# Designs tried in a protein design chat: VH-VL binders against p39960r1967to2165. Part 10

Target 1, 199 residues: p39960r1967to2165
Amino acid sequence: VPLEDVCERENTLIPTIVVKLLEEIELRGLDEVGLYRIPGSIGSINALKNAFDEEGATDNSFTLEDDRWFEVNAIAGCFKMYLRELPDSLFSHAMVNDFTDLAIKYKAHAMVNEEYKRMMNELLQKLPTCYYQTLKRIVFHLNKVHQHVVNNKMDASNLAIVFSMSFINQEDLANSMGSRLGAVQTILQDFIKNPNDYF
Below, E stands for the ipSAE of ESMFold2; O stands for the ipSAE of ESMFold2 at other seeds; V2 stands for 0.75 times the mean of E and O plus 0.25 times the DockQ between their complexes.

## First folded at step 3 (VH-VL; framework fv_tiragolumab)

Design A4 (at its last look DockQ between E and O 0.04; V2 from the best seeds 0.00; counts 0 for: pae E 17.0 > 2, placed apart)
Fold by ESMFold2 at other seeds, look of step 3:
Structure A4 (fold): chain C 199 residues (1-199), chain A 126 residues (1-126), chain B 113 residues (1-113)
Amino acid sequence: as target 1 above (199 residues)
Amino acid sequence: EVQLQQSGPGLVKPSQTLSLTCAISGDSVSSNSAAWNWIRQSPSRGLEWLGKTYYRSKWYTDYAVSVKGRITINPDTSKNQFSLQLNSVTPEDTAVFYCARGPYYYEGNTEAFDIWGQGTLVTVSS
Amino acid sequence: DIVMTQSPDSLAVSLGERATINCKSSQSVLYSSDNKNYLAWYQQKPGQPPNLLIYWASTRESGVPDRFSGSGSGTDFTLTISSLQAEDVAVYYCQQYYSTPYTFGPGTKVEIK
């Protein structure tokens, strides 16, 4: 279901599932070696996803403190799966090309970094509130993961690669439009390294 | 429910600094989805946007080129207000000055200037 | 800068008749990615601040009577008052908020004939 519809239904700025998954990863997973790169058990990931679909969709008391959810890589896998299964890019379907076109110009040295940041902030300003707040929450989470790189071995570049698929349109992926994927990776890496420049 | 209340002097001498304050009630100056603007109106220039400040994880400002270098807009989160300073004024700066909220971002909505202060006539004269 | 123009400069209309105000921008204010025109209309009465009537070219602000309607796209826009009332005597401004600096039209004064 679209991200904005979830936020409207829950009367929240960020989907409850996102907040709960990220809080748990931040509590006990930031030092996990290969976080977001090493997969969790597919059985555990699917069990957690099904529990959210059945128990957590309307009940904000749902918790990850259950012994069923001890594997942090399963929680991380569930989060990645949630993002990948959203019907729309986290840049929104309407705006994803505006974001990537800007980054392509920046990579081609067609603008100075200060201008790029100013124009990127203008685009972020136009996002629907639910998209902006959810993106902000994710970026600050990934910045925390990046800050723990000594232990977890996941720097901003690695994280940008892992999460880039959640931002690209399926048509672009199917056509091997690698310039769009590289543009998303550039955007995400900068967001993760310098979140205060954008959020 | 949201209201903007302006305050500041109505007479300023040439070469001095014009200072105005806009107090916000019913909303926050640090709202993630609003921007806080100063706009002036004069017979010679009509309605003229001067600049804005807004909070989105940090404070941003944007000023009209026509007044850049003379203008400062500052938020004050403790008093829930924002101010205008315009340096080195001349009689051509005589205008009614308005503070205004906009755009307003709520559930994907973007509005223009939806809430205005009552206006302050500032006369620049010896 | 996007220059906004309006026509006519003034307009005298009999009570109950239609008033039509035109606005033109020097560049398109249609953002193709969300398909919205970032154009607003304001009403200003003497001694009062401008009052928002229409945003996104055609969406009425809360509390605005349905006799006010906006139309147009891209660079050409129209504000229509379908049945002029005595309280509609004012100056009307169009304004783009597509990009900074935000700019206003010069205004159209509407009077009772």
Scores: ipSAE 0.000, ipTM 0.510, lowest interface PAE 13.6, mean pLDDT 84
Fold by ESMFold2, look of step 3:
Structure A4 (fold): chain C 199 residues (1-199), chain A 126 residues (1-126), chain B 113 residues (1-113)
Amino acid sequence: as target 1 above (199 residues)
Amino acid sequence: EVQLQQSGPGLVKPSQTLSLTCAISGDSVSSNSAAWNWIRQSPSRGLEWLGKTYYRSKWYTDYAVSVKGRITINPDTSKNQFSLQLNSVTPEDTAVFYCARGPYYYEGNTEAFDIWGQGTLVTVSS
Amino acid sequence: DIVMTQSPDSLAVSLGERATINCKSSQSVLYSSDNKNYLAWYQQKPGQPPNLLIYWASTRESGVPDRFSGSGSGTDFTLTISSLQAEDVAVYYCQQYYSTPYTFGPGTKVEIK
């Protein structure tokens, strides 16, 4: 399901599943060693996804403070799965190449950092509102995870690698080793380290 | 431990369709960290990549230009397999055919063709 | 298409001595964004599929002996077998996975002198 359709149906700027998963991880998971790297059990991930599909879509009181959801890596896995299953990247289908082309030029030393940040901010302002707000929420979340690196061992570069596959066209991911994926990693690492420069 | 097991006939008549299957154990054909390939080898052409299929929220397929229009690669999630069909074969299609996993990116891994099937010699002759 | 070439076509090396195989690509396979060369080496023995030895030009696959090493960057690459053993008699292929279609070199046959 497209991100815009979810936000329209829920009358929200950020999908409810994203907010609830990230809030729970921020509450009890920021110090988990290998957060987002160590997989949760697939059974627990699927059970949580099914609970959101059956309960969370119709029950505003749905909560993750439940013994069923004890495993923080399952919550993190569910969030990663949600992003991977979106039909568009969070840069949107229309703009994903604009974002990655900019980062490729920057990495090739074809522009200075000040110009890169200015142009990146211009691209961000052109995103549809639900894409921008969801991206912002995720970036600030990942910044919090990064701030806990002493305990969780997940710095911005590790997090950028983990999440980069959700920000590239799926055909490009399988066909182009190192083409667009490295560009996404550069963007995400900078966002995670310096969220206030962009959001 | 991931293994690929090939099956299919070794003799095909000209103008017919070559059909091979690759069974996967220890991994899923729908893994979001893998791509599933067919490669052939002959004395005249050496090793030649033919195409791949992979799952990233939906199924994608990419074929080598040299065989595009004759080739079909299909996943089968129920049997955890993927197949090759090559239409309108000629004696020049005689080769050893391999299925292989890779290249892929997942959690910092990017590897070339890291797991290969055992190979199937397919002879095209009347 | 990126054309891969290898030299020599074949070589004979005394047991315990060094074997060196060269590979060239028609275009750079170095991706500047991650600074990795998308170049692999395979060993193939008669009747067997290719076996991955090296990826990213110089990273040894798990279980591959230390006597195998890869080097080079951009368009020029080398596979070295530092001390040839009897089980190393095989054909060796380089392969680029920078872009589709993925392409292989023609192979280099390594024999005991």
Scores: ipSAE 0.000, ipTM 0.463, lowest interface PAE 17.0, mean pLDDT 84
ESMFold2 (binder alone), look of step 3: mean pLDDT 91; pTM 0.944

Design A5 (at its last look DockQ between E and O 0.53; V2 from the best seeds 0.00; counts 0 for: pae E 11.3 > 2)
Fold by ESMFold2, look of step 3:
Structure A5 (fold): chain C 199 residues (1-199), chain A 124 residues (1-124), chain B 113 residues (1-113)
Amino acid sequence: as target 1 above (199 residues)
Amino acid sequence: EVQLQQSGPGLVKPSQTLSLTCAISGDSVSSNSAAWNWIRQSPSRGLEWLGKTYYRSKWYTDYAVSVKGRITINPDTSKNQFSLQLNSVTPEDTAVFYCARGPYYYGNEAFDIWGQGTLVTVSS
Amino acid sequence: DIVMTQSPDSLAVSLGERATINCKSSQSVLYSSDNKNYLAWYQQKPGQPPNLLIYWASTRESGVPDRFSGSGSGTDFTLTISSLQAEDVAVYYCQQYYSTPYTFGPGTKVEIK
């Protein structure tokens, strides 16, 4: 399901499943060693995904209070799976090359940092509102994870590597031979370290 | 050494309830790292997973759609066993029934320990 | 449900020769986060329960002889017996444990030619 359709159906700016998963991780998972790097069990992830699908995870009555959701890595894995399964990434297929080309120029020293930030903010403002708001929520979440690096061992560079696969689909990855993946990592690392520069 | 020992009647009349138990030695039915499964095998359906029960702060049970509504799997911590009840059986339910342990960890739930099997014949 | 298929249905192989069994799943059983295929192989001899040979597509269970090997990824998997022994006469099943309901292939009967 497209992200805009989910947000319209739920009458929200951010999909309810994203909010519920991120809130639970922020409540009890920020100090988990290897958060987002250590995989949760596939059985627990699939059970959680099925519970969301069966209970219509758009309903405020659905909760993560069930004791079988105690494994925070399964909640984190479910969130990563949700992002990867979106029909379009949060940079959108239409704009992913604009985002990555900008980062490639910056990495090649063809652009001053202030120009990079200005142009990146311009691109972000062209995103549909629910893409922007969902991306913002995720970036501030990952900033919180980064701030807990002493305990969880997951700094911004590690998080950028983990989440880069969620921002480029398999077709775009194959077409770029991997160069755009590195650009996505650069963008995400900067967002995670400096969220107030962009959001 | 972990072992699963099955018991229960091998002949059941149509429309009655099939009841089997699986006794566990060398492990606990309430282990935080295991799931306890029932699987059946027949010439017409091959190997068919029926359901599982497991403990994560409380008991959970998952059933295969093909038998949902007729099946109950119950743990018994005091006897360290788990049971299968299958209601309203027909001759199509004739099979060898197995209990099996899943692996210790989520996400690698291959069946590493099996009971000896019980042939259950549904016949008048 | 993930449908598992196997080929061939039956296979006759001379002692000491290679036996190859194929398994296909109707959807991928590769978990991208840990890069593991949640695919197992079982051996079943007459009158016995299935016996786990291989899990994660290619990892031999403890005590399984080296002549048994598993390979493949995603949807296509292979069990190879490099040098068939008399005690290897059995039915072999693949099984996915990626998601419930857990499902098995229909089996491949391996015989001595």
Scores: ipSAE 0.000, ipTM 0.555, lowest interface PAE 11.3, mean pLDDT 86
Fold by ESMFold2 at other seeds, look of step 3:
Structure A5 (fold): chain C 199 residues (1-199), chain A 124 residues (1-124), chain B 113 residues (1-113)
Amino acid sequence: as target 1 above (199 residues)
Amino acid sequence: EVQLQQSGPGLVKPSQTLSLTCAISGDSVSSNSAAWNWIRQSPSRGLEWLGKTYYRSKWYTDYAVSVKGRITINPDTSKNQFSLQLNSVTPEDTAVFYCARGPYYYGNEAFDIWGQGTLVTVSS
Amino acid sequence: DIVMTQSPDSLAVSLGERATINCKSSQSVLYSSDNKNYLAWYQQKPGQPPNLLIYWASTRESGVPDRFSGSGSGTDFTLTISSLQAEDVAVYYCQQYYSTPYTFGPGTKVEIK
């Protein structure tokens, strides 16, 4: 299901599943060693996904206060799976090359940091509202995970690597694997370290 | 050693309720590492998973869509059992019914323990 | 629902020879994060419940003879009986436990030629 369609159906700016998963991770998972790196069990992830599909669609009071969801790594895995299954990445199909081309030029030392940040902000403002708001929510979440690095061992660089594949659709990625992945990692690392510069 | 022992009537009239029980020995119906399943087998449908129940601070149940609305699976912690009730049966529900312990959490591989099976015939 | 198919429907093999059964799923049952295939094989003899042989596509259940082996990944799987014994005459089912509803293949009947 496209992100726009979910947000329209729910009358929200951010998909309800994203908000609920991230809130639960922020509640009890920020100090989990290897958060987002250590996988949860597939049975638990699928059960949670199915519960959202059945209960979350028909009752917005759906909650993760349930011992079925005791594995924080299953909650994190469900969130990662949701992002990978989106038909279009959060940089959008239309704009992913604009984002990555900018980061490639910056990595090649073809512009200074101030110029890079200004141009990145211009690109972010062109995203559809639900893409921008969902991306913003995720980036501030990952900044919180980064702030807990002493306990969870997941700094901004690690998180950028983990999430880079989730921010590019398989089709957008297929033609330029190495350079585009590196560009996405650079973008995400900077977003996670410095969210207030962009959002 | 975990064992599952089934009991219940083998003949049910159309439109009535099919009721079976599965007694557990060597494990607890409220185990945090297992789910308790009902599966049926007939020549027309082969092996068909019907649903499961499991305990995580409270009871949860998941049913196959094909029987949702007609099926109830109930645990009984005092007897260490779980039951199947299938309402409004038709001859198409004639099958051998199995209870099974199955995958849900760490260390579950597949349906590793099965009851002996109960043939249930639905006919006038 | 993940549809499971098997081939052949029946198979006749001489004692001591190799039997090979194929299973295909309509969707991948590989969980890439743990790199495990959530695929099981069962043996069923007349009047008995299915008996678990293989889980995670290739791991033998305790007490299952070494002549049974499983292989494959993603959507294509194989059960091999390296040297068929008389007691191996049965129907063999594959089953996915990647997601509910859990689904089974239609079975492959193995007979002595």
Scores: ipSAE 0.005, ipTM 0.589, lowest interface PAE 9.7, mean pLDDT 86
Fold by ESMFold2-Fast, scan of step 4:
Structure A5 (fold): chain C 199 residues (1-199), chain A 124 residues (1-124), chain B 113 residues (1-113)
Amino acid sequence: as target 1 above (199 residues)
Amino acid sequence: EVQLQQSGPGLVKPSQTLSLTCAISGDSVSSNSAAWNWIRQSPSRGLEWLGKTYYRSKWYTDYAVSVKGRITINPDTSKNQFSLQLNSVTPEDTAVFYCARGPYYYGNEAFDIWGQGTLVTVSS
Amino acid sequence: DIVMTQSPDSLAVSLGERATINCKSSQSVLYSSDNKNYLAWYQQKPGQPPNLLIYWASTRESGVPDRFSGSGSGTDFTLTISSLQAEDVAVYYCQQYYSTPYTFGPGTKVEIK
């Protein structure tokens, strides 16, 4: 299901499943070694995904404070799977080339840092509200993970690598013959380190 | 410099409880970058993972389904060791038992340090 | 559960010649998010525990001679010993650590021809 349809159906700015998964990780998972890198049990991830589908993400009685979901890496894996399975990535199909072209020019030293940040902010403001708010929530969450790097061993660079394929769909990646994946990693690393420059 | 030293009985009767310990030197059993595993090896089953325990703000344990319900893996921080208890043993449990360090659970569990092994025979 | 198979079950190779061992998993052990294969190779000599040779399918463990190399991706993996030495006589096991329960191949015995 498209992200905008989920937000409209739920009458929210951010999908409830995203909020619940990220809040649970922030409560008890920020110090998990290899968070987001170490896969949770595939069975546990699928069980959690099915529980959200069947018990309802917006149901107030559905809670992740259940012994079934004790493994934080399964919660993290469910979140990554949700992003990967979105019909359109968070940079959107319509704008991912604009985002990645900007990063490519910056990495080639064809643009100074101040110009890059200004243009990046202009692109972010063009995202649909649900995309922007969801991206903002995720970036601040990943910044918290980055701040716990001493315990979890996952800095902004590690997180950017792990999440890069969740922010560009297979069609856009194939059309660039893989060249845009590095640009996505550059953008995410900067967002995670410096979220207040962009949000 | 990390070493694992095993101890425990070599002969156990059917229906009894098998108990083994693995003493750790050069690392802490509560290290947040390690998982502590038990593996057994027999001619009929080959190498078989039994379970693990690890510390990440609290203790976690994970057991293979084949032994779940009769197995317990317990850390002991005061002695810097971890143990295995296997209840209701049968001759089919006869094996060489190994303890091993896995660096991380689930995603990065290559076994880089192993104990010397303990041959356990289940016989009346 | 992921089932691991190895071929051949036994292999005789002359000293200095190449030994090749194959391993297959019943499902992919490639994790798409980090693009790593969660597969390890172990060497076991009589009376000793298994010794880690290779992890992430192709990364050699510290202290392991460079004649040992791992290759493959997804479900099909190979361990190569480029020039067999007398001390390499052992049983070799592949192992997946993609998901619990962790599972091992049945082993391939390498002997001198």
Scores: ipSAE 0.000, ipTM 0.470, lowest interface PAE 15.9, mean pLDDT 85
ESMFold2 (binder alone), look of step 3: mean pLDDT 92; pTM 0.942

Design A6 (at its last look DockQ between E and O 0.03; V2 from the best seeds 0.00; counts 0 for: pae E 17.8 > 2, placed apart)
Fold by ESMFold2, look of step 3:
Structure A6 (fold): chain C 199 residues (1-199), chain A 127 residues (1-127), chain B 113 residues (1-113)
Amino acid sequence: as target 1 above (199 residues)
Amino acid sequence: EVQLQQSGPGLVKPSQTLSLTCAISGDSVSSNSAAWNWIRQSPSRGLEWLGKTYYRSKWYTDYAVSVKGRITINPDTSKNQFSLQLNSVTPEDTAVFYCARGPYYYDEKTGEAFDIWGQGTLVTVSS
Amino acid sequence: DIVMTQSPDSLAVSLGERATINCKSSQSVLYSSDNKNYLAWYQQKPGQPPNLLIYWASTRESGVPDRFSGSGSGTDFTLTISSLQAEDVAVYYCQQYYSTPYTFGPGTKVEIK
């Protein structure tokens, strides 16, 4: 279901599934070696996804404290799958090309860093509130993961690569020769390293 | 308490530039939780939003189409102020001008409407 | 631009009686993802700037008396003064802050009858 519809149905700024998954990863997964890179069990990922689909998004008593959900890589895998399966880019369909075009110009040395940051902040201000708040929560989460790089071995560059497919228009992904995917990686890496510059 | 204090001349000749300043106390012009606006009020147009500036790692602006191309809003972090310049004024620009804080709607703790207003400055454009 | 209209243009109400002001937007100002109506009401007395009364359509600003209430959703909104006091004589404006350019209604003048 679209991100706006989930937030509307739940009467929240950020989808409940996102908050619950990220909180659990922050509680016990930040030092997991290869977090977000090493896949969890497919069976566990699907079981968690099905539990959320059946009860978690609308059941305020649903929790990840149950012994069923002890594998942190399955929780991380479920989060990645949730983002990848959203019908819309986290930059929104209306704006994803604006974000990536800006980064392509920056990577091509067609603008200086200060102008890039100014224009990126203008784009962020135009996102619908649900997209902005969800993106903010994710970026600060990934910054926490990056801060634990000594233990987990996942720096901002690794995380940007892993999450880049969730931020590109699916039509452009099919047609891309990598330039828009590389643009997303540049955007995400900067967000993860310097979240307070943008959020 | 947050307060906005306006200053600037109240009489401007046609074709010249009007220039107003809004001094902020109790808040920062570079606050991530605020946006800084100019609004004017005249009998012919009522209350009319002119534009805003806000800080998110750098300064950004948004201007109303009705004055775009003539208007400039500038922050001044050293004086904790923001200014309005409106070029090529005509008698139709005669109005009471207000500065105002708000809205900044991407933060749960921020996103209120225009919650703090300056005292207003009557600017008359006349020869 | 989102056009804001108000009715009536002016309203004369006896002390202690109810005053009702309507506001309509040309487009919905309800953001479905947070379920908030980005609509505000202001009171303006002669020689003073507008003062914020209500935001998010129904939330009273700090210090605003309980007799002021806002209601409505989407495109249709109402400001109600449940028991008019002498100090409530003013012009009342609705305003959308859903998207720029932010726009105001033309105002409703409230007087004592």
Scores: ipSAE 0.000, ipTM 0.452, lowest interface PAE 17.8, mean pLDDT 84
Fold by ESMFold2 at other seeds, look of step 3:
Structure A6 (fold): chain C 199 residues (1-199), chain A 127 residues (1-127), chain B 113 residues (1-113)
Amino acid sequence: as target 1 above (199 residues)
Amino acid sequence: EVQLQQSGPGLVKPSQTLSLTCAISGDSVSSNSAAWNWIRQSPSRGLEWLGKTYYRSKWYTDYAVSVKGRITINPDTSKNQFSLQLNSVTPEDTAVFYCARGPYYYDEKTGEAFDIWGQGTLVTVSS
Amino acid sequence: DIVMTQSPDSLAVSLGERATINCKSSQSVLYSSDNKNYLAWYQQKPGQPPNLLIYWASTRESGVPDRFSGSGSGTDFTLTISSLQAEDVAVYYCQQYYSTPYTFGPGTKVEIK
């Protein structure tokens, strides 16, 4: 299901599933060693996804009696799976190449950092509201994960690698993985380290 | 080679608690690449998964809804074992009980399919 | 809960002949992220625990003879014994490990005709 369709149906700026999964991870997972890198139980990940698909957004993960969702790595896995199953990049289908072309130019030393940040901010302001707000929520979440790196061992570089596949169009994924994935990693690493420069 | 050895009584009276233990050799109950399960088998219900316990930075349990509220699965790291307690049993709980290992996803061998089983314990619930 | 069904309930096959067992799940057990079917097959002989034969729908567990093969995807799966041997007389179960609660099929009894 497209991101904007979900936000329209829910009358929200950010999909409810994203908010609930990220809140739970922020509540009890920020210090988990290898968060987002170490996989959770596949049975638990799929049970959680099925519960969201059948009942929609729910608070069941917080009750003592819902032990099957208690594993933080399963909740993190469910979030990653949700993002990978979205039909569009969080940079939007229309704009993902604008974002990646800018980062490629910056990596090739054809642009100074101040110009890069200015142009990146211009691109961000052109995103549809649900894409911008969802991206903002995720970036600040990953910044929180990064701030806990002493305990969780997941720095901004690791997080950027893990999430890069979710920020490229499916067609571009098949055609141009190398340079565009590297560009996405550069963008995400900078966002995660310096979210207030962009959001 | 990994082996699971079960122990516990084979006869339990109605309304009492059945208690079984599964001893692990060749692996650790606290392994971050395995989950430790209880399954039962009866002619009327076939094979039925009851729940699991596993270690992922801390201990977790997951129980089948059908037995939730009556079941407890506990690890014992000092003895390298895990146990099953099922409270308030009735004759409908009569079954052969098995413990089983389910490797996790990043142990890509089976992805939590049950690759090692205990020998089974017939538990009869009768007066 | 994902309901697993099997057919036939029992079958009798001559030594050396092919045995085919079908399994259906009420929901897809194909995990989109790795494109694997989280389906297993077990063999159980009287008085023994189940023994894992096949996982990921088609991957043989170590030590399982080549005559056992699994196929299918999504909701429809098949276990094939290409040349039935006397030691293959058993009950065979399919099982999904896609989503908790993990669930088993009702079993298919295979006998020598």
Scores: ipSAE 0.000, ipTM 0.589, lowest interface PAE 11.9, mean pLDDT 85
ESMFold2 (binder alone), look of step 3: mean pLDDT 92; pTM 0.951

## First folded at step 4 (VH-VL)

Design B1 (framework fv_tiragolumab)
Fold by ESMFold2-Fast, scan of step 4:
Structure B1 (fold): chain C 199 residues (1-199), chain A 126 residues (1-126), chain B 113 residues (1-113)
Amino acid sequence: as target 1 above (199 residues)
Amino acid sequence: EVQLQQSGPGLVKPSQTLSLTCAISGDSVSSNSAAWNWIRQSPSRGLEWLGKTYYRSKWYTDYAVSVKGRITINPDTSKNQFSLQLNSVTPEDTAVFYCARGPYFYDTTGEAFDIWGQGTLVTVSS
Amino acid sequence: DIVMTQSPDSLAVSLGERATINCKSSQSVLYSSDNKNYLAWYQQKPGQPPNLLIYWASTRESGVPDRFSGSGSGTDFTLTISSLQAEDVAVYYCQQYYSTPYTFGPGTKVEIK
């Protein structure tokens, strides 16, 4: 299901599944060594995803404080899977080239940092509201993970590598011969380190 | 290199607690690349996974629903071992019990149950 | 729970001939995101624990002879012994590690005829 359809159905700005998964990780997973890098049990990830689909992600009685989901890496893996399986990535198919082209120009020293940040903010404001709000929530979450790097060993660079494939779909990546993946990593690393410059 | 050695009584009376230990050599029980499992085998039920414990910043345990409520799997880092406690046993719990190193994925794929203990026949009878 | 079934329940094969064992899972054990089948095969001889032969449906464990091969995807899997040897007399089990509880097939007994 597309992100816009989920948000419209739930009457929310951010999918309930995203909010619940990130809140649970923030509650008990921020110090987990290798968070997001160490895969959870594939079966537990799929079972959790199916539980959200079948038991109602918007149901207030649905809780992640359940023995079935004791493994934090399964919660983290479910979140990564949810992002990867979105029909359209959070940069959107329509705008991913604009985002990555901007980062490529910046890395080539074709613009100064102040100009890059201004233009990046301009692109972010062009995202549909649910995409923007979901991206913002995710970035601040990953910033919290980055802040716990002493314990979890996952800094902004590591997180950008792990999440890069979730922000560009397979078709857009293949059409660029993989050249845009590095640009996505550059954007995510900067967002995670400096979220208040962008959101 | 990695070896699992089991110990514990082979005869338990109905209603009592079955206790087994699995000593690990060649690896740490708190290794972040392994999960430590208990599996039993009987003619009537075949091979049946009972549960696992593993360490990743903290200890996690997972139990099969068939024994949930009667089973406890505990790691012991000081002795480099993990144990099984099964409460309120009945003759239907008679089985060969195995400990095994199971799949735990870290940036690569795991190898299923690649190391097994020698097995312990536990008979539940009066 | 994922239920595993195997066929046949017993198999008698002449020395040097091919043995094939089938395994079926009640649900797919293929994870689309990494394109891997979470399925293993074990060999068990009397008085011994099971010994891992194949993992990821088709990858041979180190030290396992090349006459053993695994194939299949999703819900249907096959273990093949291309040229049965006397030491291959054993019970063979498939096992899914896609989701807990991990589950095993009932086993297929392989004997020389």
Scores: ipSAE 0.000, ipTM 0.480, lowest interface PAE 15.9, mean pLDDT 85

